# VHH binders against p49116, part 1

All scores and structures are predictions.

Target 1, 238 residues: p49116
Amino acid sequence: EGPLLSDTHVTFKLTMPSPMPEYLNVHYICESASRLLFLSMHWARSIPAFQALGQDCNTSLVRACWNELFTLGLAQCAQVMSLSTILAAIVNHLQNSIQEDKLSGDRIKQVMEHIWKLQEFCNSMAKLDIDGYEYAYLKAIVLFSPDHPGLTSTSQIEKFQEKAQMELQDYVQKTYSEDTYRLARILVRLPALRLMSSNITEELFFTGLIGNVSIDSIIPYILKMETAEYNGQITGAS
Structure headers, positions and changes below count from the first letter of each chain, unless a header shows other numbers; antibody chains are not in Kabat numbers.
ipSAE, averaged over its two directions, is called F for ESMFold2-Fast, E for ESMFold2 and O for OpenDDE. V2 adds 0.75 times the mean of E and O to 0.25 times the DockQ between the complexes of E and O.
[cut] marks letters that were taken out.

## First folded at step 1 (VHH)

Design ba0 (framework vhh_brivekimig_d4)
Fold by ESMFold2-Fast, scan of step 1:
Structure ba0 (fold): chain B 238 residues (1-238), chain A 122 residues (1-122)
Amino acid sequence: as target 1 above (238 residues)
Amino acid sequence: EVQLVESGGGVVQPGGSLRLSCAASGFTFSSYGMSWVRQAPGKGPEWVSSISGSGSDTLYADSVKGRFTISRDNSKNTLYLQMNSLRPEDTALYYCAKGYTLSPRFGSLDYSSQGTLVTVSS
């Protein structure tokens, strides 16, 4: 069979909302995060192997792993997003909320711990100098996880995950031939993604969404989005 | 250029019903999802409902589930919102939006500036 991913799947370019406001607000953060989420969903649905699994399986996989894909996207796009500036603004807002007694200290501690874990993850990826090819395959490994509850076609999902792992191994061994342990160092970073709460990610990045809508509820809609509508969401144009 | 014209708003008593319409032009209507967003007096905007381009998938805010029904007629380039069991809290200016719009500024590009006013009072 052909490769799991093509060169088109390595390209992952986030278009930020423009202009960036002088002071960050929940709407700018939410719009930026939404664009990254839409880009991540569009990336996943563009993979022929993903489409071959069928709509129900596709929806279940993305619902299970969107937070992991989103976090990998944050790490990959950290410079483009000025992620450190966004996180600093969120931290400042949380500290002000403590002083104004708007949020409990325990909740703020949980959110701060999540931010520290996110920063550590992004810093570790930056230190490893993860390239675009490696990010694409890490996303594929996360996407094709056969161990989520309720999945059908788990044998095919496992086959695609193994194919992703093999193609990543081939790439790393050829590109970083002198670094025998690089692949191992990269792969041991992945379990940390599953320890991060999707609920806290929603609170940090998607607070600007209108109404009582969860990311889980919008995923089926995003996966079925027409190309023109998708382009409108990620660029602000129709 | 994209044009969205809302209609169907009015004054109703609690428990009443209204049907909102949005006439769309300037784009291939069937290729885009559509949304209803409302803004109550003195409050920020609230997303109400969305529908896929084909009409096969719908989403609703928890506050309106079971009471409101979103639909579309692609042959007429028209979006609808059937509102039943209306409550005073549903009083708002209702906007039609091109695409899936969950944030007032995200997708604000396609917001109708006029909207249609719904008032629920005794």
Scores: ipSAE 0.012, ipTM 0.375, lowest interface PAE 7.7, mean pLDDT 83

Design ba1 (framework vhh_brivekimig_d4)
Fold by ESMFold2-Fast, scan of step 1:
Structure ba1 (fold): chain B 238 residues (1-238), chain A 123 residues (1-123)
Amino acid sequence: as target 1 above (238 residues)
Amino acid sequence: EVQLVESGGGVVQPGGSLRLSCAASGFTFSSYGMSWVRQAPGKGPEWVSSISGSGSDTLYADSVKGRFTISRDNSKNTLYLQMNSLRPEDTALYYCTKGPSLSEILRYLGQYSSQGTLVTVSS
């Protein structure tokens, strides 16, 4: 009946920790990433269709796709985050670790490949000039993915994904009426998100907080937070 | 200052039971949700269970549903975890945390962390 997403679901505003330090450190990077993760989870739980699936399904979906949502959020908020500066700091740390033989060369290679894939994804989204409505619907398509291993209730999830795809199509056809193939160019970017390792995302953005906190273990906490607690995490005070 | 003191751990055979306690001070206990998290040797923290400030709402990790029960006594500022049908994979240090908040969990484990209470389930 109603649209899957309202105008409130298009708004996605990340508040960065202040001030940005002269030299990037693990604390600043992890705090920034945590705020984006909380914003992404808060966005997902605010969708009526998502709520209608029930708590167990909601938890399973977010556990399966949090890395895809997070990566879309990184691309959408790349300017606000100064993501290129963060990634450069991580690369410098890894290059120093290679020179000092402190970490396995195979592990460093995996992490560097992940950073390259992330940079290419963000560059491709920037080149396509993806707008806020398009990001909202891409996140919805990713969230309502019925094809993750181990999911139940896949028919209902697929229905919501199809609704997201149709609403995106309607938006793109009306807003970018002269570019007949824009939708196809946008959608073909999505499979790359599933090639991104969630374990490596945790290592890059979250391991410095407590040494190997599993995002999977904390997702139920985030989904059950009260609205005031979410707002506290999003705005923050240092 | 926020202080949390865990107790009640020990060594138990598979299928056994233990009751953990967490004595809280330094904040208005009834106004905050509370959580149990555990850390197995060589692994990061795993969330186990959460309870609302009033005690009306509870949430459990899939691995402990039907076996563990979280509860609280706001008059005593104490959080509990009743653990039944214990398995070797439940072996871990168990910590209580203020709120289901990721930032509170990370802050407590990083800055105000006690060493938790050790639960060992062995043959």
Scores: ipSAE 0.000, ipTM 0.229, lowest interface PAE 11.2, mean pLDDT 80
Fold by OpenDDE, second read of step 2:
Structure ba1 (fold): chain B 238 residues (1-238), chain A 123 residues (1-123)
Amino acid sequence: as target 1 above (238 residues)
Amino acid sequence: EVQLVESGGGVVQPGGSLRLSCAASGFTFSSYGMSWVRQAPGKGPEWVSSISGSGSDTLYADSVKGRFTISRDNSKNTLYLQMNSLRPEDTALYYCTKGPSLSEILRYLGQYSSQGTLVTVSS
């Protein structure tokens, strides 16, 4: 069988809402996040192996790993998104909520820690100077994770993950031959993704627009949506 | 509560025309961009067109460019979609959504159970 990923899967171009507002409002943040989420899901959908698993299985996979994929996407698109600015804006918005006594002290701490973890992860990825191929393979590795509960076809998922890992290894060996431990340095970042709460991510990036609707519930819709046209949409007047 | 009610769908022959309407309530209509999305049988939702709050800016999917025209009457809180030169592939449930953005579309799909208006293009 051919490779798991092709050059077409390396491209991961996020188009930000335009124009950028003077201050980053909740709508802008949520729209940006939504675009990234959609791009990430669409990327997964574009992988033949993903489709081969069937609709139920691939949906379950995405449900299990969307936060990790999204976070990798944030890291990959951090510059284009001005992620630091977005996160600062989120913190500012949270401060307003704090003043309104809407959050408990414990919850505030959890949210702030999550933001810190997210920023730290993205910074660490930037320091490693992860390229587009490496991101693609990392995303594939997290996507085809067989260790999530309730998955079917775990053997096949594992095979795909192994294939992703092997291809990444080959790529790193070929591209970064002088850096013997690069693969290990890259892979060791993945556990950090599992420390991040999907619920908090959802709250930070999506609650302002989708309200009480869970990402979990909309994933099937995202996976079924037509691909190419969402980047051309007009940004709403917020 | 935001309410969007689509109308104007029907059965037309290829090359025919339809005009869809969307009556909006529960929000300041003129303050928000609006969009049309459609879902064909067996397919996922597809963005069709968007219009700014003022109506000054419009966008179209490539599949409908030159054939469809989005417009709005803010005084009537109504969004329109003029569909000309209809094709069989235009057959779908058409939905009106608040906002031109992907996030708003997702929100709508997740929160609202709009029935849409059915457009059938067949010989």
Scores: ipSAE 0.374, ipTM 0.696, lowest interface PAE 1.3, mean pLDDT 89

Design ba2 (framework vhh_brivekimig_d4)
Fold by OpenDDE, second read of step 2:
Structure ba2 (fold): chain B 238 residues (1-238), chain A 124 residues (1-124)
Amino acid sequence: as target 1 above (238 residues)
Amino acid sequence: EVQLVESGGGVVQPGGSLRLSCAASGFTFSSYGMSWVRQAPGKGPEWVSSISGSGSDTLYADSVKGRFTISRDNSKNTLYLQMNSLRPEDTALYYCAKDLPSRLWEYLTGRDYSSQGTLVTVSS
């Protein structure tokens, strides 16, 4: 019964597709997003507490929170991803769709607002200068959220979330002792994640990849991917 | 170079069965999950089924669950799709692919895919 997270869970290195194209096409965006999604889910899978919940519960948790995890990942990897450029490219692609009358005015508004919320959230996280440990704990808190409908083992999930919160508190107190309210400032960002639509996120980042398939439906597959398989995909090794 | 060659398609009546095969080469077959995807005329690509490298785990789209069975023989570098109780809506060009970020990715994103697929037509 050691800590929920170890130093190994702090590492969160996203490898971007190479080379970066002159024009960020849908393929590049989807590939980048997929790599982040895989990294995020495999990160969750690497947590002993996550494993202890069992496959069904694990899958349910990830299905419930993948958008939030993904969004935290976007924030954490925003610089490496050149997220602002990616979002600009997405907007550009949307503009083309608008010109083709493929989207309703209401949908356009929703999508644009979502993009704004994503950008704002990532900017806010950057402004707070959230470090790798804090991101890890925040992701754990999001992952082990017991308040999603249909979850089993909610008591145990709650315990894990509490443990994540306590460890974060201890870390912040130790590392940022002069900033008395840092923990509060960090935690208050989490509600913003719940305001973001998973459907719109899926539309923005994954439509070119999965077509009519939902992220929800492929989550079990992603969680069962072999690490070597994933690594091979990232490095281009076959 | 990764090579995937599909076979086994044909014309069948509703309720009929087909078995598709995919011969793989150019990579360590057993190290990678494999998938079947299909594309019906006028429709986008659709994921059908996936199987882990070891074959121990299988997943299916809801549309084919209970009717299709994915399997593999790693000693032969071959992926299979047993399709039973076929329906007209199963009519499509079927492709095999490595995991989502590889050949399946290329297929779904509309990139050039070296595989020609195998055509399955279900009609009375």
Scores: ipSAE 0.018, ipTM 0.420, lowest interface PAE 4.9, mean pLDDT 86
Fold by ESMFold2-Fast, scan of step 1:
Structure ba2 (fold): chain B 238 residues (1-238), chain A 124 residues (1-124)
Amino acid sequence: as target 1 above (238 residues)
Amino acid sequence: EVQLVESGGGVVQPGGSLRLSCAASGFTFSSYGMSWVRQAPGKGPEWVSSISGSGSDTLYADSVKGRFTISRDNSKNTLYLQMNSLRPEDTALYYCAKDLPSRLWEYLTGRDYSSQGTLVTVSS
């Protein structure tokens, strides 16, 4: 048996691109976001339960939940990323693009609402002071979601999700013994992740210089990368 | 320093074929994924294809899937793109890039000036 996650899965260290540009730009933001996405996928791939489901199931799960994993990663790494500064730079970039392209007011409103939702989510996690173990289990709960269409092995996925929920409960009860409602406060934050559009996340963080590449299209490649190549992507290898 | 040199472009009729090459130096070639990116006249860059460091996994843009084949020879530090059934819309300057999209953005912003690209023109 053993636990679903080991202490190695609690470590989630984002290495930012260096040097930091004098002015934040689309390329720096996209590279930072890509490193976080790669780190998140490397984290998922390192879980023995995830590996046991097989390549096709692994690809389907990550394609379905990458936006949820990415958003949890943004919240967890918000300070390392200076996320508030990145969001301000994205807003500035969008304002410049709007001035040139004359985007509709409705579209502007949708994008700004998405940014507000991201800020609110990250602030709520910060207020709860979510620790590394809690983030690891929350990521596992969203990763092992059995309810996405097209999945095989749904019974095994559900068992892994339940195991993640049980281990999170055991951890919270042990570590925050006097806060009997902490688990409930944490879990009610998760539905907000599914309300955030993956298409808008792509526009904000991955809109770089790539014309017709979607996150869905690169996921199978990333999941099959060699270890050294994977580590190179995460660190922006020298 | 990282150096990438593309070659193999030219003028070809619709339905024709070309093979592009990218000679790489200045890094451990087999340890990094490689990508092909193109830029059509008056358009932004478009990702075409990627290959893992070992060559065991490949990925293609929907617009080229089934027509293009990416490959590599790690003993020669060379990346290839075999282009079949070429269409007028494939007309572009083709660049090779070290790594996947995250490093591709670094390349495309002019942070790597070692590459001039290779021009592919498909016309009747």
Scores: ipSAE 0.000, ipTM 0.180, lowest interface PAE 10.1, mean pLDDT 80

Design ba3 (framework vhh_brivekimig_d4)
Fold by ESMFold2-Fast, scan of step 1:
Structure ba3 (fold): chain B 238 residues (1-238), chain A 120 residues (1-120)
Amino acid sequence: as target 1 above (238 residues)
Amino acid sequence: EVQLVESGGGVVQPGGSLRLSCAASGFTFSSYGMSWVRQAPGKGPEWVSSISGSGSDTLYADSVKGRFTISRDNSKNTLYLQMNSLRPEDTALYYCARGFSYLTRGYDLSSQGTLVTVSS
């Protein structure tokens, strides 16, 4: 039995749509978010331990944790995405909607609170200077969560989560040997991911989806997609 | 150059059926998921259905589920949409798109489309 993750799983490269428009629009934001979601699910499905759980378990796990994976991806890719610019554009749109009475004040407050939680999370990760290895293992810890309702194979999932935790600990102890409390500071950030609403994430980043399609409904399709087709969708290559 | 040519539209009575076709060229057809997107007069685009490159997986908008069937023939580089139990609200220009239009990418490849009119 080798390590849970290989060096291939540490590499997480988001290819942004081009050109970036002069003024951000819902389609550019949605395409950028969709590419990150595709990259995150492709990352997950490439893990041998994940494959070993079987298709039904894989679908259930990703449906339960996609928002946590996506949020970690936003933090990791914040610079590549110019996430602060995207969030500023969303905030500006919401503030204009308040002035025009187009949305309820309660809904706008809820969405603004979510944006502030997201900004706080991304800022905390940036301040901790989380590296690529740490991000890979944090994603593995949230992916292999045995605690979601309705899961089968929970003992196997728990084993993979424990393996992820042990390998993260080993990495941090070797790489940041002088910082005895680094691992604890990193791990206490994870519970915040579960407090962020997947429904609000969908509204902020995936509102450009055509028709009434939810992320929950497309997950099984993306996970089962052929590798060549998947690569064609996310690279923008012909 | 990517080319998509839609056909099969027409005028049909409520409850009728039509079969749309899309002839694709300029890319490896079997390597791409394909979608149907429609646009009714005065409305924005609405994603209708998608199919994987192999044809093994399909997705449908709730408004057409159980009435429409998406399929493909990779040997002929052709995408199909079988439309049954047509309703007046299905009246739209139908576009073939490479990729998944529900992710805003596929509809950027829309061509002239094919008109479907459901009325008396």
Scores: ipSAE 0.011, ipTM 0.341, lowest interface PAE 9.1, mean pLDDT 83

Design ba4 (framework vhh_brivekimig_d4)
Fold by ESMFold2-Fast, scan of step 1:
Structure ba4 (fold): chain B 238 residues (1-238), chain A 120 residues (1-120)
Amino acid sequence: as target 1 above (238 residues)
Amino acid sequence: EVQLVESGGGVVQPGGSLRLSCAASGFTFSSYGMSWVRQAPGKGPEWVSSISGSGSDTLYADSVKGRFTISRDNSKNTLYLQMNSLRPEDTALYYCTRSPYLFGKYSQVSSQGTLVTVSS
């Protein structure tokens, strides 16, 4: 068969909301994060192998891995997002909350630990200088994970994951032939993604939202969204 | 500056109908998803329904599916909520919100809302 990913799947361009506010607020952070989430889901649904698995499997896969895809997207788009500035703003708000309300200190510490893990992951990816092709294949490896509970067609999902791993190996060996251990250094970073809580990611990046609709609940809608409407959501009206 | 003004609330008997409106200004209405959120006395906010910018896709809370219909008129910058088969538990202040973040999610409400009371 042909390659798992085409050059169109390597392209991952995040358009930030404009204008950037003078002071970062939860609404700007949430809009930025939502655009990245939409871009990540649109990327996944555009892959022919993903489409071939069928709607029910597609929904189950993305529900299981959206946090891993989102975190890879944060690392890839860290500079475009000014992610360090966003995380610093979140930390400042959390530190002020600790000073004002001692009863919420334990939860705030858990959130702070998540922020440190996220920063560590993004810094490690930056130090490795992961390129666009490598990010595309890492996202594919995460997307086609056969080991999430409740999945059907696990054998086919595993085959697509193995194909992603093979194509990544071929790319790295050809492009970075002088660095014998580059692939190993990249792949050992992936397990850390599963240690990051999706609930804490929602709290950090989607705090400006109200109500009881989780990201899991909206995933089927995002996957069904038409391309024109999707583009309207990720570019905004500004 | 973004402004949202709800109207159309009132007092109706169980089984009755009401149509809520939300007049939007200060942004390109057709480029944003919109949501209806309600808050009953003494309770937290509850998401009711969302509609995409184009109007082609809609989502509903399980409690209102089959009874409520969300719609929009982008030429008039107006969002609507048609409420049929109203129940006492639908009594709440209803708010419209812009959904710039995620479809099915909504930003913090800053408008006054419109009161819907269902009682005999």
Scores: ipSAE 0.012, ipTM 0.369, lowest interface PAE 8.1, mean pLDDT 82

Design ba5 (framework vhh_brivekimig_d4)
Fold by ESMFold2-Fast, scan of step 1:
Structure ba5 (fold): chain B 238 residues (1-238), chain A 120 residues (1-120)
Amino acid sequence: as target 1 above (238 residues)
Amino acid sequence: EVQLVESGGGVVQPGGSLRLSCAASGFTFSSYGMSWVRQAPGKGPEWVSSISGSGSDTLYADSVKGRFTISRDNSKNTLYLQMNSLRPEDTALYYCAKDEWYGSDYLDYSSQGTLVTVSS
């Protein structure tokens, strides 16, 4: 029985579109988000325990948790993405939409509340100074969640989640030995991910590139991509 | 002002191929994702495919995946759609669109599109 994650799973490097546009626009936001989504799904696919569950279970797990994985990725990559600048641009667009009567006030309120929750989550993770190893195990805990509706193989998924929790505990106790309550402070942040709407995340970050196709419909195709094909997507063309 | 001009449509038999082009002007082409959208007679618009500004990310509707290939040439400000193994249900007016941000109607464009007819 080896460890759930190897050092290759700790490395999580988002390659941003270059150059950054003079002003933030839907293309830059959507391409950046798509790269993060692709990176997150490729990360999950690379885990031997995940592969062992089989294709149908893999698709069901990622469909259930992609928003949680994506949000953890946003927090982890917030500086690389200039996420605060992106969110400010989205808020500015929403305020202009109110003035032009292009969107319902109730809908705009829901979206702004979602942005606030996202900012609070990312700020809490930054304040805790979550490291790359901790992010890898938090993503694994989220990925191997046995309690989503419609899942099969829940006992095996639960076993992998418990293994992720134990390996995170061992890491934190060794690395942050003087901070007795660090693990508890980290883990109590995870339930907030379930309160964030995947539909609103999709509308904020993926509208421009996906059009009428949902994230749920593209997940099986991304998971089936060959490594070389996937690397072509996240690196960019010359 | 954004201008998009589609071309390359025509009449083909089932199983045939067509290559559509979209000439873009009035914006920094490489900074925007682009999409192909189609509208069959009496139907609403259907998203077909999208490509990122760099060309590194592509997305396809399930109905066209494996048959259509979207590409772009940023040096020529031109978007392409290579359509293979065409079916009668692919008959539609095809439009290119600049990807607009959340809350914008990215299908709201002034172009006339290019007609693709697949029949015996």
Scores: ipSAE 0.000, ipTM 0.166, lowest interface PAE 10.1, mean pLDDT 82

Design ba6 (framework vhh_brivekimig_d4)
Fold by ESMFold2-Fast, scan of step 1:
Structure ba6 (fold): chain B 238 residues (1-238), chain A 121 residues (1-121)
Amino acid sequence: as target 1 above (238 residues)
Amino acid sequence: EVQLVESGGGVVQPGGSLRLSCAASGFTFSSYGMSWVRQAPGKGPEWVSSISGSGSDTLYADSVKGRFTISRDNSKNTLYLQMNSLRPEDTALYYCATGYEDYFSGDFDSSSQGTLVTVSS
């Protein structure tokens, strides 16, 4: 019985589309977001504990937590993505739409509140200076959540989540030994991920990817990608 | 080039119903939220309703909530507005627009003429 995650699971390297356009557009944002989503799902597939749960359980877990994994990925890759620039462009467009009376004030408020929550989350992670090991374990904690409805093998999922929590604790205590409250500050950030709407994330980042198809319906296909496609993503993470 | 063509307007008595359609072309319809906006004679534009690209989320102005239903058929690139219990104050020229999801690009201009709805008392 080895550790839940190896060094290969700590490496998380997003390769951005080149070049970044001067004027942000939906295609560039969706391509960037889809690469991050793909990287996140292939990261999950590479975990032996995840593979051991079986295909049906794997699909159910990822359907339940993809928004949490994606949001953690956005925070981790915020600089590589120039996420602050993307969000500022969206906010500016929404504010102009209010002034032109083109969009519902209620819808704009709903989307703006979501963007504010996302910015707050990413800023809090940046202030804490979360490292690659901490991100890997936080992703593992949200992935192995036993409390989603309809899950089978909940005892095994809970065991893997507890193992992720224990290994994170060991890492933080060893690496940040003088910061007694660091683990607590990190863990209290996680509940905010469940307050974020997956539907609004889908509309903001995946309009060009999903078309007529929801993220829920593409998840099984991403998880079944051929070995060559899978290996391409793993090497891109190095 | 984004093209939006509204239809289905007409003259109806108070309490009547109409179904508006908007045929979209020149873009990936299912990737964008869509909205209905109306303009009454001598007044500015008023937002009526919006629907997400996937169709999973809808919003309505308080003035139409419970009376109007927005829907879409992504296989036909068509947006709909089902209007029930129509009132004289619903009299307006109705436009469809790429909705809140077009905030990624300001390049989409609608040259749409709208469809006229007249509720005669």
Scores: ipSAE 0.000, ipTM 0.119, lowest interface PAE 13.3, mean pLDDT 79

Design ba7 (framework vhh_brivekimig_d4)
Fold by ESMFold2-Fast, scan of step 1:
Structure ba7 (fold): chain B 238 residues (1-238), chain A 120 residues (1-120)
Amino acid sequence: as target 1 above (238 residues)
Amino acid sequence: EVQLVESGGGVVQPGGSLRLSCAASGFTFSSYGMSWVRQAPGKGPEWVSSISGSGSDTLYADSVKGRFTISRDNSKNTLYLQMNSLRPEDTALYYCAKVPYRSGLHFDYSSQGTLVTVSS
């Protein structure tokens, strides 16, 4: 019946931890990344179509696509996060690890290639000047992916993905009517998200989590979080 | 100012049980997820368990699954950890803290914690 996404789903506002430390550290990076992850999952849980799939399907979908949602969020929030500064700090740390012989050269190469792919993706989104509506629909296309192994309700998920694709097409054709190939340029960026390792993302951005807590283990917790608790996490309110 | 006061630790033999408590003040307790974090002698902090603000969802570290149970009483601003089938490797100072994704800078380790020693 109605549209898949409402205007409320276009608003995506990240509140950064404050103040920024004099020297970037793993704790500040982890806190910033955690806020973005929480914001992304709260965004997903607010979609009526997502809620309609039920708890087990919701958990399976987000576990399968959190890295793609997170990467889209990094691109969308790159300016507010000062993402280039965070990545520069990570690169500096990695270069120091090579000099101190703490990590293998092959591992550092893998991580550097991941950072390069991330920078390339964010730069392509910036050059295309992807707007808030386009980001919302790209996230919906990624979220409602029926092709992840082990999913049930794949026909319903596919229906929601097709609806997201249709609504994105309608938006782009009406808003950017003079750019006949804009939709194609946007959509060809999405496959790159699946080539980025969730394990490397977790290592780069979530190393500051206390204990051996994995993103997979916290996803069900985040999805069931009370609104006040969620707001406390993303704003630092007490 | 956030205040967290842990209690209930002690010396227990392997296979024994203990119940830890954390009295919280200085914030709206029911609005925040809570965690138990432990630090064994000579090791860094290890996350143990978390519970949502409402108490409807819980998470456990693989090392404690099936043995420990986290719970809360929001009317008393109190967090609990029921520890069963205790092992020598559970020996640690136990701290309560807000949510597992926070770094140590956002967990209140200014509290004394409560010492759990599992020894014959």
Scores: ipSAE 0.012, ipTM 0.401, lowest interface PAE 7.6, mean pLDDT 83

